VH-VL binders against p0dw94. Designs and how they scored, part 14

Target 1, 243 residues: p0dw94
Amino acid sequence: PAGTPAGAGASAGIGSDTGSNASEDSDMFPTIVFGDTVIERKEYVAALKAQHGAARLYFRQTYGVDPAEDGWDKAHDGEVPCRWLASRAIDELRRRHAAYLIGVDLGQVADDSYASIVARMEAVNSGNAELKSDGGIVYGRTGFDIDSYLSYELSALKNAYTGDESNPGMSLSDDEVRRYYDEHDWTKDGVDGKTPLDEVRGNVKAQMRSERYDELVSQRAEAIDVTDLPWDALYRFTAGRLG
Key: E = the ipSAE of ESMFold2; O = the ipSAE of OpenDDE; V2 = 0.75 times the mean of E and O plus 0.25 times the DockQ between their complexes.

## First folded at step 3 (VH-VL)

Design d16 (framework fv_ucenprubart; at its last look DockQ between E and O 0.30; V2 from the best seeds 0.00; counts 0 for: pae O 2.9 > 2)
Fold by OpenDDE, look of step 4:
Structure d16 (fold): chain C 243 residues (1-243), chain A 119 residues (1-119), chain B 108 residues (1-108)
Amino acid sequence: as target 1 above (243 residues)
Amino acid sequence: QVQLVQSGAEVKKPGASVKVSCKASGYTFTSSYYMAWVRQAPGQGLEWMGLINPSGGSTWYAQKFQGRVTMTRDTSTSTVYMELSSLRSEDTAVYYCARGRLFGYFDYWGQGTLVTVSS
Amino acid sequence: EIVLTQSPDFQSVTPKEKVTITCQASQSIRSYLLWYQQKPDQSPKLLIKYASQSFSGVPSRFSGSGSGTDFTLTINSLEAEDAATYYCQQSSSLPPYTFGGGTKVEIK
């Protein structure tokens, strides 16, 4: 009795073609504009990198998960790590540009565009290199990268703003200083108790001005409307960068 | 609830001075809030006069009013004052105090004070 | 000084119709534009902050749009209570702040 050969079931080949187009679209950075300022891809990616650790920490603390291990696209109680990160990156950029715009308005810096920032960095680096070649002492980093320069320049803007009492919010009355002092703990290393106001007055004022400046930046950042940004495209782009 | 209550209507002669008060309630004078003065002539639009930080007392005046306007505050009574000197007929207007964020919007307004300058 | 030009100066509109008010800045003010409503014999009230953000308590029929130099306030369906003068204001720079000339909206 000749055993009838079992028919080889044609394994339906799942056509691989749909995968290639999704990857090209994921690499396209959408056009992002803050008012008149175009946000560059490099700038956004830098912001993502800066917030990456915070995102992981947030999800670890909030949900007990690490997006780097569990996936950046997995939702936790309605929150998606890659979206969260993208949002944080945009917020950081809003604050950054707000600070620069304040500086522009005050004549502290000429332009808030990424290109202008890079140009200033390069100028500083070139100057330092020149100084070094001339036998001068370069204090600090021999050369800035963009992240370190941003930090440097933003700090400089803040210091310049807070260092001038004529700037909005930087004039402090004695009463304000006293109230602020009373509401906060002022301790000195090695000394028990609250340090007398007269010994910490400068620090109190500096802190007050710093906080007021931060509030100003926050207020100005709020004016940058991001509601109509291409969020879905940003999420895709972000997801593609996290894998 | 935030309220700004202004002083009553004033009638002044040309060359005189007027001082309008604005008492704030429902919030404290903090660094987060500023007070602006805005006037409106009869049948006309809004005109920004200046800004004061009620906490620190720092002021910014519109150039048009520079030298004639003085804004002050009393923190103990949460009151802001606007004094306008050398009054002219053109200064006849309703004067408003308005709470604002720094370089931002004005979210609460006083009821207005009519100042009439007539010979 | 930044000049804001509003258009039109006056509108007479039937209830439930759409109202559009424009504000043009003499230079870019990014999104630093505010809209206020002033009803007769009342103080101005904030409607929209930063070009498109509705202030608390403002009906959804009010919306703002625009950036740079051109801005629009829209009332999607005019209510009788919306009879008022509307003002734009810029806060893009340090003082002075400036207002538009206003747009009076009346109900037919």
Scores: ipSAE 0.050, ipTM 0.654, lowest interface PAE 2.9, mean pLDDT 88
Fold by ESMFold2, look of step 4:
Structure d16 (fold): chain C 243 residues (1-243), chain A 119 residues (1-119), chain B 108 residues (1-108)
Amino acid sequence: as target 1 above (243 residues)
Amino acid sequence: QVQLVQSGAEVKKPGASVKVSCKASGYTFTSSYYMAWVRQAPGQGLEWMGLINPSGGSTWYAQKFQGRVTMTRDTSTSTVYMELSSLRSEDTAVYYCARGRLFGYFDYWGQGTLVTVSS
Amino acid sequence: EIVLTQSPDFQSVTPKEKVTITCQASQSIRSYLLWYQQKPDQSPKLLIKYASQSFSGVPSRFSGSGSGTDFTLTINSLEAEDAATYYCQQSSSLPPYTFGGGTKVEIK
């Protein structure tokens, strides 16, 4: 090496994006579009943060290295940790946007944009605060952050889909249910052997519907074309966030 | 090259069932590709019936055919099957299998199987 | 279910002339519109994916355009081998996937 080793090697994680235009050592966030929907920097940075541990685990298990210690920009058999993480973050956003687009198709939400989700969260938070100040009763969480609101709303979308057997894939024949039951373990504490189907039929159906919904979302995500994204700019932005 | 080869023409009476096969070759059968069934009545357009994921066997049927159609696969022979029960004269059509994905396009099609329901 | 309405249902066209076929969706399907060609006694063949992207091996005289609800297939200069029925299909919504009613194109 030709340079002085600076004391700037302690960047182990991703900073929280608490402001819309915080300056970093990276290039500006490129314009990313999923179909007609603009991907905001905040949602991308949150996806990076959420997938950070998975990237460290993958490189540790596959190559015996930890990107947080060994660097995010060093290739290992053609795989670069920051590029792996960027691609995974995009894949997770594709899945989330796909779930919202299914909800749009069913008239459950207006669109899949991050701004629309934040607006709904803020309306719920404001309504709950006002209800409490007027002496009303609010059940459950009274203040969502964006992560808890996303988890809440995605779960509600899934439950609405899987709870209506008229939705594609949710009508299950008796033969399909029996075959699924036969292929899986349905043991309960205090019951010898496999619990009889008649006692777990609801759980079998729920699991089948959940798996089919996840399959639907995954396939819808694949239909979000990402080939023309500005990947080089996105990789530079990501590397700057990781240090 | 991807190739889909369907079973031969069938003549059936009203109330009977028919089972059409579609043998796939030239790609990994249990990959991420699904197999759709699309029919075409004489002089009419195309009508999507449903599709099956050969990897897990999950099925996605059009509501019009729910209860009358069953799609299955045999991974050892790389073959999908479509069975249509309680046949009516309006079920007379050419039945196509087509390879694709859920929410995607259908890039390869079988040669078609004529099913005639008469008398 | 999304309904696709094609126009015209029939068109007889002099060779080398331009052919225009339209497809209207009952609601926005963004760019998730496909075009297929079906020649007499043959199975359908994919021409255009995602409104405007030519499938591999499709002659350059075929092009697609549109977004939202209004889509067009254009054959810039009709060849004799292009005599066929053309179908649009949508893939943006939940199943079932729907096809337009078809447009038969013949050579004069």
Scores: ipSAE 0.476, ipTM 0.749, lowest interface PAE 2.4, mean pLDDT 86
Fold by ESMFold2-Fast, scan of step 3:
Structure d16 (fold): chain C 243 residues (1-243), chain A 119 residues (1-119), chain B 108 residues (1-108)
Amino acid sequence: as target 1 above (243 residues)
Amino acid sequence: QVQLVQSGAEVKKPGASVKVSCKASGYTFTSSYYMAWVRQAPGQGLEWMGLINPSGGSTWYAQKFQGRVTMTRDTSTSTVYMELSSLRSEDTAVYYCARGRLFGYFDYWGQGTLVTVSS
Amino acid sequence: EIVLTQSPDFQSVTPKEKVTITCQASQSIRSYLLWYQQKPDQSPKLLIKYASQSFSGVPSRFSGSGSGTDFTLTINSLEAEDAATYYCQQSSSLPPYTFGGGTKVEIK
């Protein structure tokens, strides 16, 4: 058995997507599908990295232990950190795919596959490099990695949904806005009392739409059934990445 | 245990209004859960009327009931209300409240309130 | 508004037989379809969420399948306690959420 020793310290990571042995990973990583979309090994590994800190925080707060030091395979009241992390990574992928499927329904993207996301990222990176070379203006980050591109594109999908009042949940009446305003604190530093609604109406509406979009994503994510996933094989793969 | 307890049966004349209550317990009333109202005429199917967010008070109504239905809540008593005005004989039905999440499913239902509208 | 059409509207079935109920949506709703069971003089109860996921405590003889516009609820081996009216509901579009017309299942 290979792998990072239990208790290797806080810096012990999940491993690198780009540095992985493709042949070995193909033999170990199980087939995972969401609907008819195949989840790639590198997509799952990226989700593990994204949820790694949350796993450490959860076990520190709940059991007073750091899995990176105590071991990712040690059970605590029936909970095994590497299995908890695998479950959280799958939940992250469910939310991501749910957000992309909403984008498919709006005609913003053709599918929710990781390969399509990577292809769009590479196209944007290439276009930005060409624009800079030609003396054009480029806003913000010009060289995306996959994590920054996912963050960018997921925000764009959310903005497209919430910016269209014809989308379900996005039409707000004046009465709904006033009730939400009345039930939440709307204050500014150095200003006594509540900020008048007319000064923050745009912010109130944006917050309401943001919350409704997040709930939509949550419910669409739950619709992606994971009960029949090859969990035992996925746990073995995950443990092999952590040690 | 999640419980939704509704007010008792009502008998009304055409043109009157009725206000049905639904008291929630066993969970945080102002959490991410919403409350729907669904009615069922005698021997007929289920008909969705609307949805309320107990936390913010936001409402969505089926167009058929727009202008006649009003949904409200009282967070201090964990109670939602459905008021239907300008009652017609066709409004005779059992009215249910049901807990759910926005864009999700409805997992717990009240016992129902029979509203009879008769001349 | 999304219209849900259920068939059949009524079935009289011998115990232990397989029961199949269908629900067709007027437009694609992906997997955003729920199934409810309602016994006489009782409130509806959630059976299946998101087309194929059993709600907690629901007997394994109940299963759901389908996606897009065509959905099926199956009772693999009917028990006497399964005599009820079954309803599909979509959660894809709001407002309104809509229900199918119902399928009444009676024991012979």
Scores: ipSAE 0.652, ipTM 0.834, lowest interface PAE 1.9, mean pLDDT 87
ESMFold2 (binder alone), look of step 4: mean pLDDT 91; pTM 0.917

Design d17 (framework fv_ucenprubart; at its last look DockQ between E and O 0.25; V2 from the best seeds 0.00; counts 0 for: pae O 9.0 > 2)
Fold by ESMFold2-Fast, scan of step 3:
Structure d17 (fold): chain C 243 residues (1-243), chain A 119 residues (1-119), chain B 108 residues (1-108)
Amino acid sequence: as target 1 above (243 residues)
Amino acid sequence: QVQLVQSGAEVKKPGASVKVSCKASGYTFTSSYYMAWVRQAPGQGLEWMGLINPSGGSTWYAQKFQGRVTMTRDTSTSTVYMELSSLRSEDTAVYYCARGRLWGYFDYWGQGTLVTVSS
Amino acid sequence: EIVLTQSPDFQSVTPKEKVTITCQASQSIRSYLLWYQQKPDQSPKLLIKYASQSFSGVPSRFSGSGSGTDFTLTINSLEAEDAATYYCQQYSSLPPYTFGGGTKVEIK
């Protein structure tokens, strides 16, 4: 049996429900800015993905729990896994942007934006695909995803910096090399005393340059202020991604 | 309180070397703070020479002074040294040390050391 | 490599008047600019960091503005104690950094 409509009024109010995205709005990715560079949602999500395993490892080693099984929102000695992961993702993005900004100073890249990185990756991938279709030779990886491209390009930026003695910190005097050598342990198993500097000079210089570059990136990253980021909104977004 | 205390005035002949010290106190010397050296010739502006990380001993020198300047530190005495070799009359200046960060600002300065280069 | 040009080189100002000092960079330094005050026979003192952020203890009459290549230090109402030479400094590039030529402010 069917009912009979009551009254003579027209139906209203249908539109009031169709435009509301309250749940999606409350879990939306917040506006995050490093200096004058906007951090994209997909950039942050990629950083979460990259740090996901490290978060699971950290909580397993420290507390004997796996956040993927125990819950990403459960606190352990004041540490909440999803918040720990969000913090690590932001720290990785700070170091990444710092390395790219050093690359900008050297004229290696135009900016530190994620969109520019993705565009370069896609150009390389497209060029490799065209070369393959033409019967050309492509060495190594046949296509980059963002994680492998970032690893590749960050290594290239570091090698470009440390391989050029004209860059600040990279022109090492004999006195600086000797001082570094003297302050560190250059020994071999089964041999008394330090390995003579002349036998390891190349290794000492390479280590000094690597450490100075890492120091430079770390210091530049610290200059990216994250104190006033919308951390609560970022935590909610991150928790929503981890389900 | 943070204090940077520099060594006293020096008079040197052309061709000699001078070594100026800067003793830090009131904070952890091997923390994340760096020490910069800035000089000022009579009646002239400030000129950046370089900086050192007291923790690791890493140095970054201005190209103009590369090969003539050496910055070192002694962590046991919380002291940074700046040695300038092959002195010329143009090196007559007040030399300042200043505490700061590599990508930041320099918040505390020493009192300055006058170095006079004359025959 | 980055050159900072300050203007004016010198100005003599009546007490309570507004002082404006400019610093122009040869290329964009974003907001990585510092302002220092140096009184005769004294060490420089930091006034402004990150182009527009006042350092702790600095009187509110001092303010910094600008971004990219054009920067300004303003003293809204000059006091006798403000007679000094003012320097800008960039820290945008790899160290070492560069200073502007200075602006000497004297009281009339």
Scores: ipSAE 0.610, ipTM 0.811, lowest interface PAE 1.7, mean pLDDT 86
Fold by ESMFold2, look of step 4:
Structure d17 (fold): chain C 243 residues (1-243), chain A 119 residues (1-119), chain B 108 residues (1-108)
Amino acid sequence: as target 1 above (243 residues)
Amino acid sequence: QVQLVQSGAEVKKPGASVKVSCKASGYTFTSSYYMAWVRQAPGQGLEWMGLINPSGGSTWYAQKFQGRVTMTRDTSTSTVYMELSSLRSEDTAVYYCARGRLWGYFDYWGQGTLVTVSS
Amino acid sequence: EIVLTQSPDFQSVTPKEKVTITCQASQSIRSYLLWYQQKPDQSPKLLIKYASQSFSGVPSRFSGSGSGTDFTLTINSLEAEDAATYYCQQYSSLPPYTFGGGTKVEIK
């Protein structure tokens, strides 16, 4: 819509706890579905927190305003900070769910639901706690929170994809590698000019594979249609969280 | 308004290479759209060959064509190319370019380019 | 690689009658299935996306259904201009985005 965004007036927003986490606030969180997967309130709120700084930076650089100081509900050339943040959070969730859906198609995980991810994290944490209490050696993290588990599992999914040359995009010809090398700067500190391909071939291939995987994830995320989400309800929930 | 115009028919000998062009118009060539290549042998069905991202040149080939196909683009002319090497009689087909996304439908197709491989 | 099997390979149908074409995937593709129409000497034309959603400008007599592994294209009342070959294509997650073998529909 154009003009001043519809929002809660001071009397409607003040005194209502639509804040960080409460049972009454769950009635305001709309049903959000990516394809057949329900988006949980907790994962949305975590995405808001993760993107909060990016929203502040964007509005400072684009409009010379800081939403934390000037308000999250004031429009700037048709952009409203809380709506921008909500859309950004949804886009981050689209990317995460897309990466999991690629993993589902390869048989690496059962589904992309937040509940399933939490259940896997809890199973790992319980197993590690038992091993540690018995004096066993646990390699890596012994107690995940959801953010660290997501990072861990997403990295594992990417490594599994890029480490299998039979996966689409992961077989690289010598000609493709050389073209990529020629198109990029491989200058290394202490080396005059480009580092020879023979010395960086592994790095070139890894970067190519990583970029191709990220393209797959981004395109899969765009296939998650969000045009028909209850955006007005989501914007209201988000505004209440920002205070 | 979107149009994909392909190069003309080709006749090739076995063992040669062919390079088919596809010129795009009516949209921003280096946008988020990919260009796919699909072929159809006479009297046969459609066979997906691969695709290219014009914005970065990333390519994705079907395993059957890995090592024989090269897809490139020229952003100054809004043109993608498909080159198929080591041609055999079985490569006789109409070759189509089609615009779309990796995860998405291919919404616009070129007119097709007949490539005939004959001794 | 996901294999799509279409049935029948060929059918000859009286005008105004119903045409049913099936497409079976070798594994679940959820709803990521497309249907194309190809007339002689023409490029394919998209009819249905996401298993059941009509593409812009497609006559309402064309409909798609199904999910998982079993999909159907229906032409409720066949018109003369519908004589063509019909292809399903999957786009569930990863290339190659394979096609079915095609179903040729002729007017009887």
Scores: ipSAE 0.296, ipTM 0.682, lowest interface PAE 4.3, mean pLDDT 86
Fold by OpenDDE, look of step 4:
Structure d17 (fold): chain C 243 residues (1-243), chain A 119 residues (1-119), chain B 108 residues (1-108)
Amino acid sequence: as target 1 above (243 residues)
Amino acid sequence: QVQLVQSGAEVKKPGASVKVSCKASGYTFTSSYYMAWVRQAPGQGLEWMGLINPSGGSTWYAQKFQGRVTMTRDTSTSTVYMELSSLRSEDTAVYYCARGRLWGYFDYWGQGTLVTVSS
Amino acid sequence: EIVLTQSPDFQSVTPKEKVTITCQASQSIRSYLLWYQQKPDQSPKLLIKYASQSFSGVPSRFSGSGSGTDFTLTINSLEAEDAATYYCQQYSSLPPYTFGGGTKVEIK
């Protein structure tokens, strides 16, 4: 008896922007502003999608419930999955924009707006396409989507920041490096014990700079006040997109 | 609890130097914390003088004090020092040390040290 | 150098009244503004960080608002213990950091 393959349960994802008849009111994305930057609907939806899995995992681990099955609007010990997800999405956007704002302040990028980011992506894609047409070798993806480009550009910003010792926090003294080294385990593949500082100094410094950069981004993100966001409207919007 | 305890009041003559100490307790000197020096002339506002990273000793001085101010630290005693040279009457002020998160967020302050410069 | 201008320089206020202090930056500092309270013969105490976030232990009657160049500290229902000088400080970039001129609040 040929066992019928258990049907791959359709992962109830965040509904595509194609307007099924959800009530007109639930589909309106509220105005969200981070300082001087307006957050676009597409940007928020992308952040929701990015955090969707984390939300499910969190509730599964914390409460033993899957919001996709049990409902996104059901409260668990005071926490509501839809609200949690929305909050996480906003936090992700805060971090992203904070990183860009740091870049703007340093003249690494001109603008942190979603439109500007998309424009840069398109420029890169066009350049790569041209290169390819000219017989050049394009290393990596022949074209960025917005998510991949964001990842790419944010990494580039971080690398550029951490690569310049003149940037805030990126100058490291020998004493700082030594202290950091002493406080952390440094292992090398194939070597037993702690690797000597002289062999890992570059890595130590890189890690220190990375952490300091992340801290800077976090602080900048915190500076983006979201207390006065239209949270209720945002929750409704979020709920309307959750299957 | 985080505490910053500064050295006592100083009276100096013009042209002399003064060194004020700030002993930190309740936390350890790490790369995540900086120490700022801020002064306040009598009846005046707050004036930022500079920063030191106590973990590594890196410093940033306000341009006004460049060449006259030196900030140092002793990690063994968790103490930061601010030395101001070529003192003038205008340097009469209460000098504060303040702990910084990263470099600009000052969450804890010393009690202040009065430095009087008089002929 | 970023200049912060506080207004007013002085306020005499009756208890339970609302106090508003403004801080204007010469250029955009986004939300990188601090508010300090300094009582006579005391060191400054941090009240507000990132323009609107209350520091630990700060009474709820204190609130901060604003972004860019214009900021406001509000004391909702002034208490006698709130007699102090208040300072704004920016930390939007690398040093130097700058303070406002201060606003002295006295109780009538």
Scores: ipSAE 0.013, ipTM 0.495, lowest interface PAE 9.0, mean pLDDT 86
ESMFold2 (binder alone), look of step 4: mean pLDDT 90; pTM 0.903

Design d18 (framework fv_ucenprubart)
Fold by ESMFold2-Fast, scan of step 3:
Structure d18 (fold): chain C 243 residues (1-243), chain A 119 residues (1-119), chain B 108 residues (1-108)
Amino acid sequence: as target 1 above (243 residues)
Amino acid sequence: QVQLVQSGAEVKKPGASVKVSCKASGYTFTSSYYMAWVRQAPGQGLEWMGLINPSGGSTWYAQKFQGRVTMTRDTSTSTVYMELSSLRSEDTAVYYCARGRLWGYFDYWGQGTLVTVSS
Amino acid sequence: EIVLTQSPDFQSVTPKEKVTITCQASQSIRSYLLWYQQKPDQSPKLLIKYASQSFSGVPSRFSGSGSGTDFTLTINSLEAEDAATYYCHQSSSLPPYTFGGGTKVEIK
């Protein structure tokens, strides 16, 4: 069968006689903490959705199977698609939180929590809507969803870091720029030979800084320990979300 | 195999300068790794002096050494240098270079260079 | 600068006994705390990275825990080869990175 049913399959929680809410969503999602920040179920689910296509592509290319057809819980040479997807989603969240924590260290944001990101998004959306209703000028997007806001804010954090040459890794020597240029292909379609460095120097520096920033994010992500996460419970939750 | 090999022991008079070298091998010198300098006075603990990015040459120094320490590198020889000027008797210490990652850990250390400052 | 306070300064421990070393930071460093072992006349060696992650090749009797401001290194069953000075190190704030004062562990 084709596709997972988006928005279907809400699960009611189990209440108690002491006043637990019996009509809540499933409480099967385990407690996941990155440092002192709790990862919300909705943040994890969003990461699963973002990595869903990558999981299908990986298993198609590697094993010739589509997990959406063959089953997300079926092992292939020791790899289980829902477990691979869960690990990928956690890795994406580690990188996202690492990028926000760099922003915290530079005074750009107060914390790395999903709730704080959502609150900032809602404040921006509310401000833009209010300004528009009052006849004001609003430049750019009037309403963000969480995916577009995350992309916007992560790009802003990256640009703030890479735009300041005093930040670690962002100062580039002329020799270093020339070496990077020489090691990479700077040709254009239909143009014979490399584009001269003086014509693309800004692009070369931007690419170098982008790569260094991505490496720093990866290094920071390593500091988020996932060894002792409740992986078995997370795998069960993930499998349940995929049919 | 990663190795950091430091220059030999030095004896200096107060007021002199010393320049210690640390030659790296077994990895790409200008990659994502940084090099720190850490010293240890006899019977004392470890004291961080500064950090250099061999790629680009950017440096960060502890305020205590600001104005007296200079860290440089030579990419053609995969060598970092730490120069400490206006030496005092309390600068007598073993000086270490250590390879590490920014906001990370330092995994390989040089063998140490003893610098003795005496009159 | 971030100050790291280690306790105790020194301990003499019977073989096979559990050893606990504490490191307290003057402000939150999240998980950017490292533990090093230094034997006499040798360079420091990395034991634990990011507060709780064992570095490759480190015996399982060494473990790290904690986050924010309070960190612990535990040796669950001390061996003779573990006689050394142990240092915590923060890599959260630059400049400067800082070290704890060290804890000397010797065998009774």
Scores: ipSAE 0.514, ipTM 0.765, lowest interface PAE 2.8, mean pLDDT 87

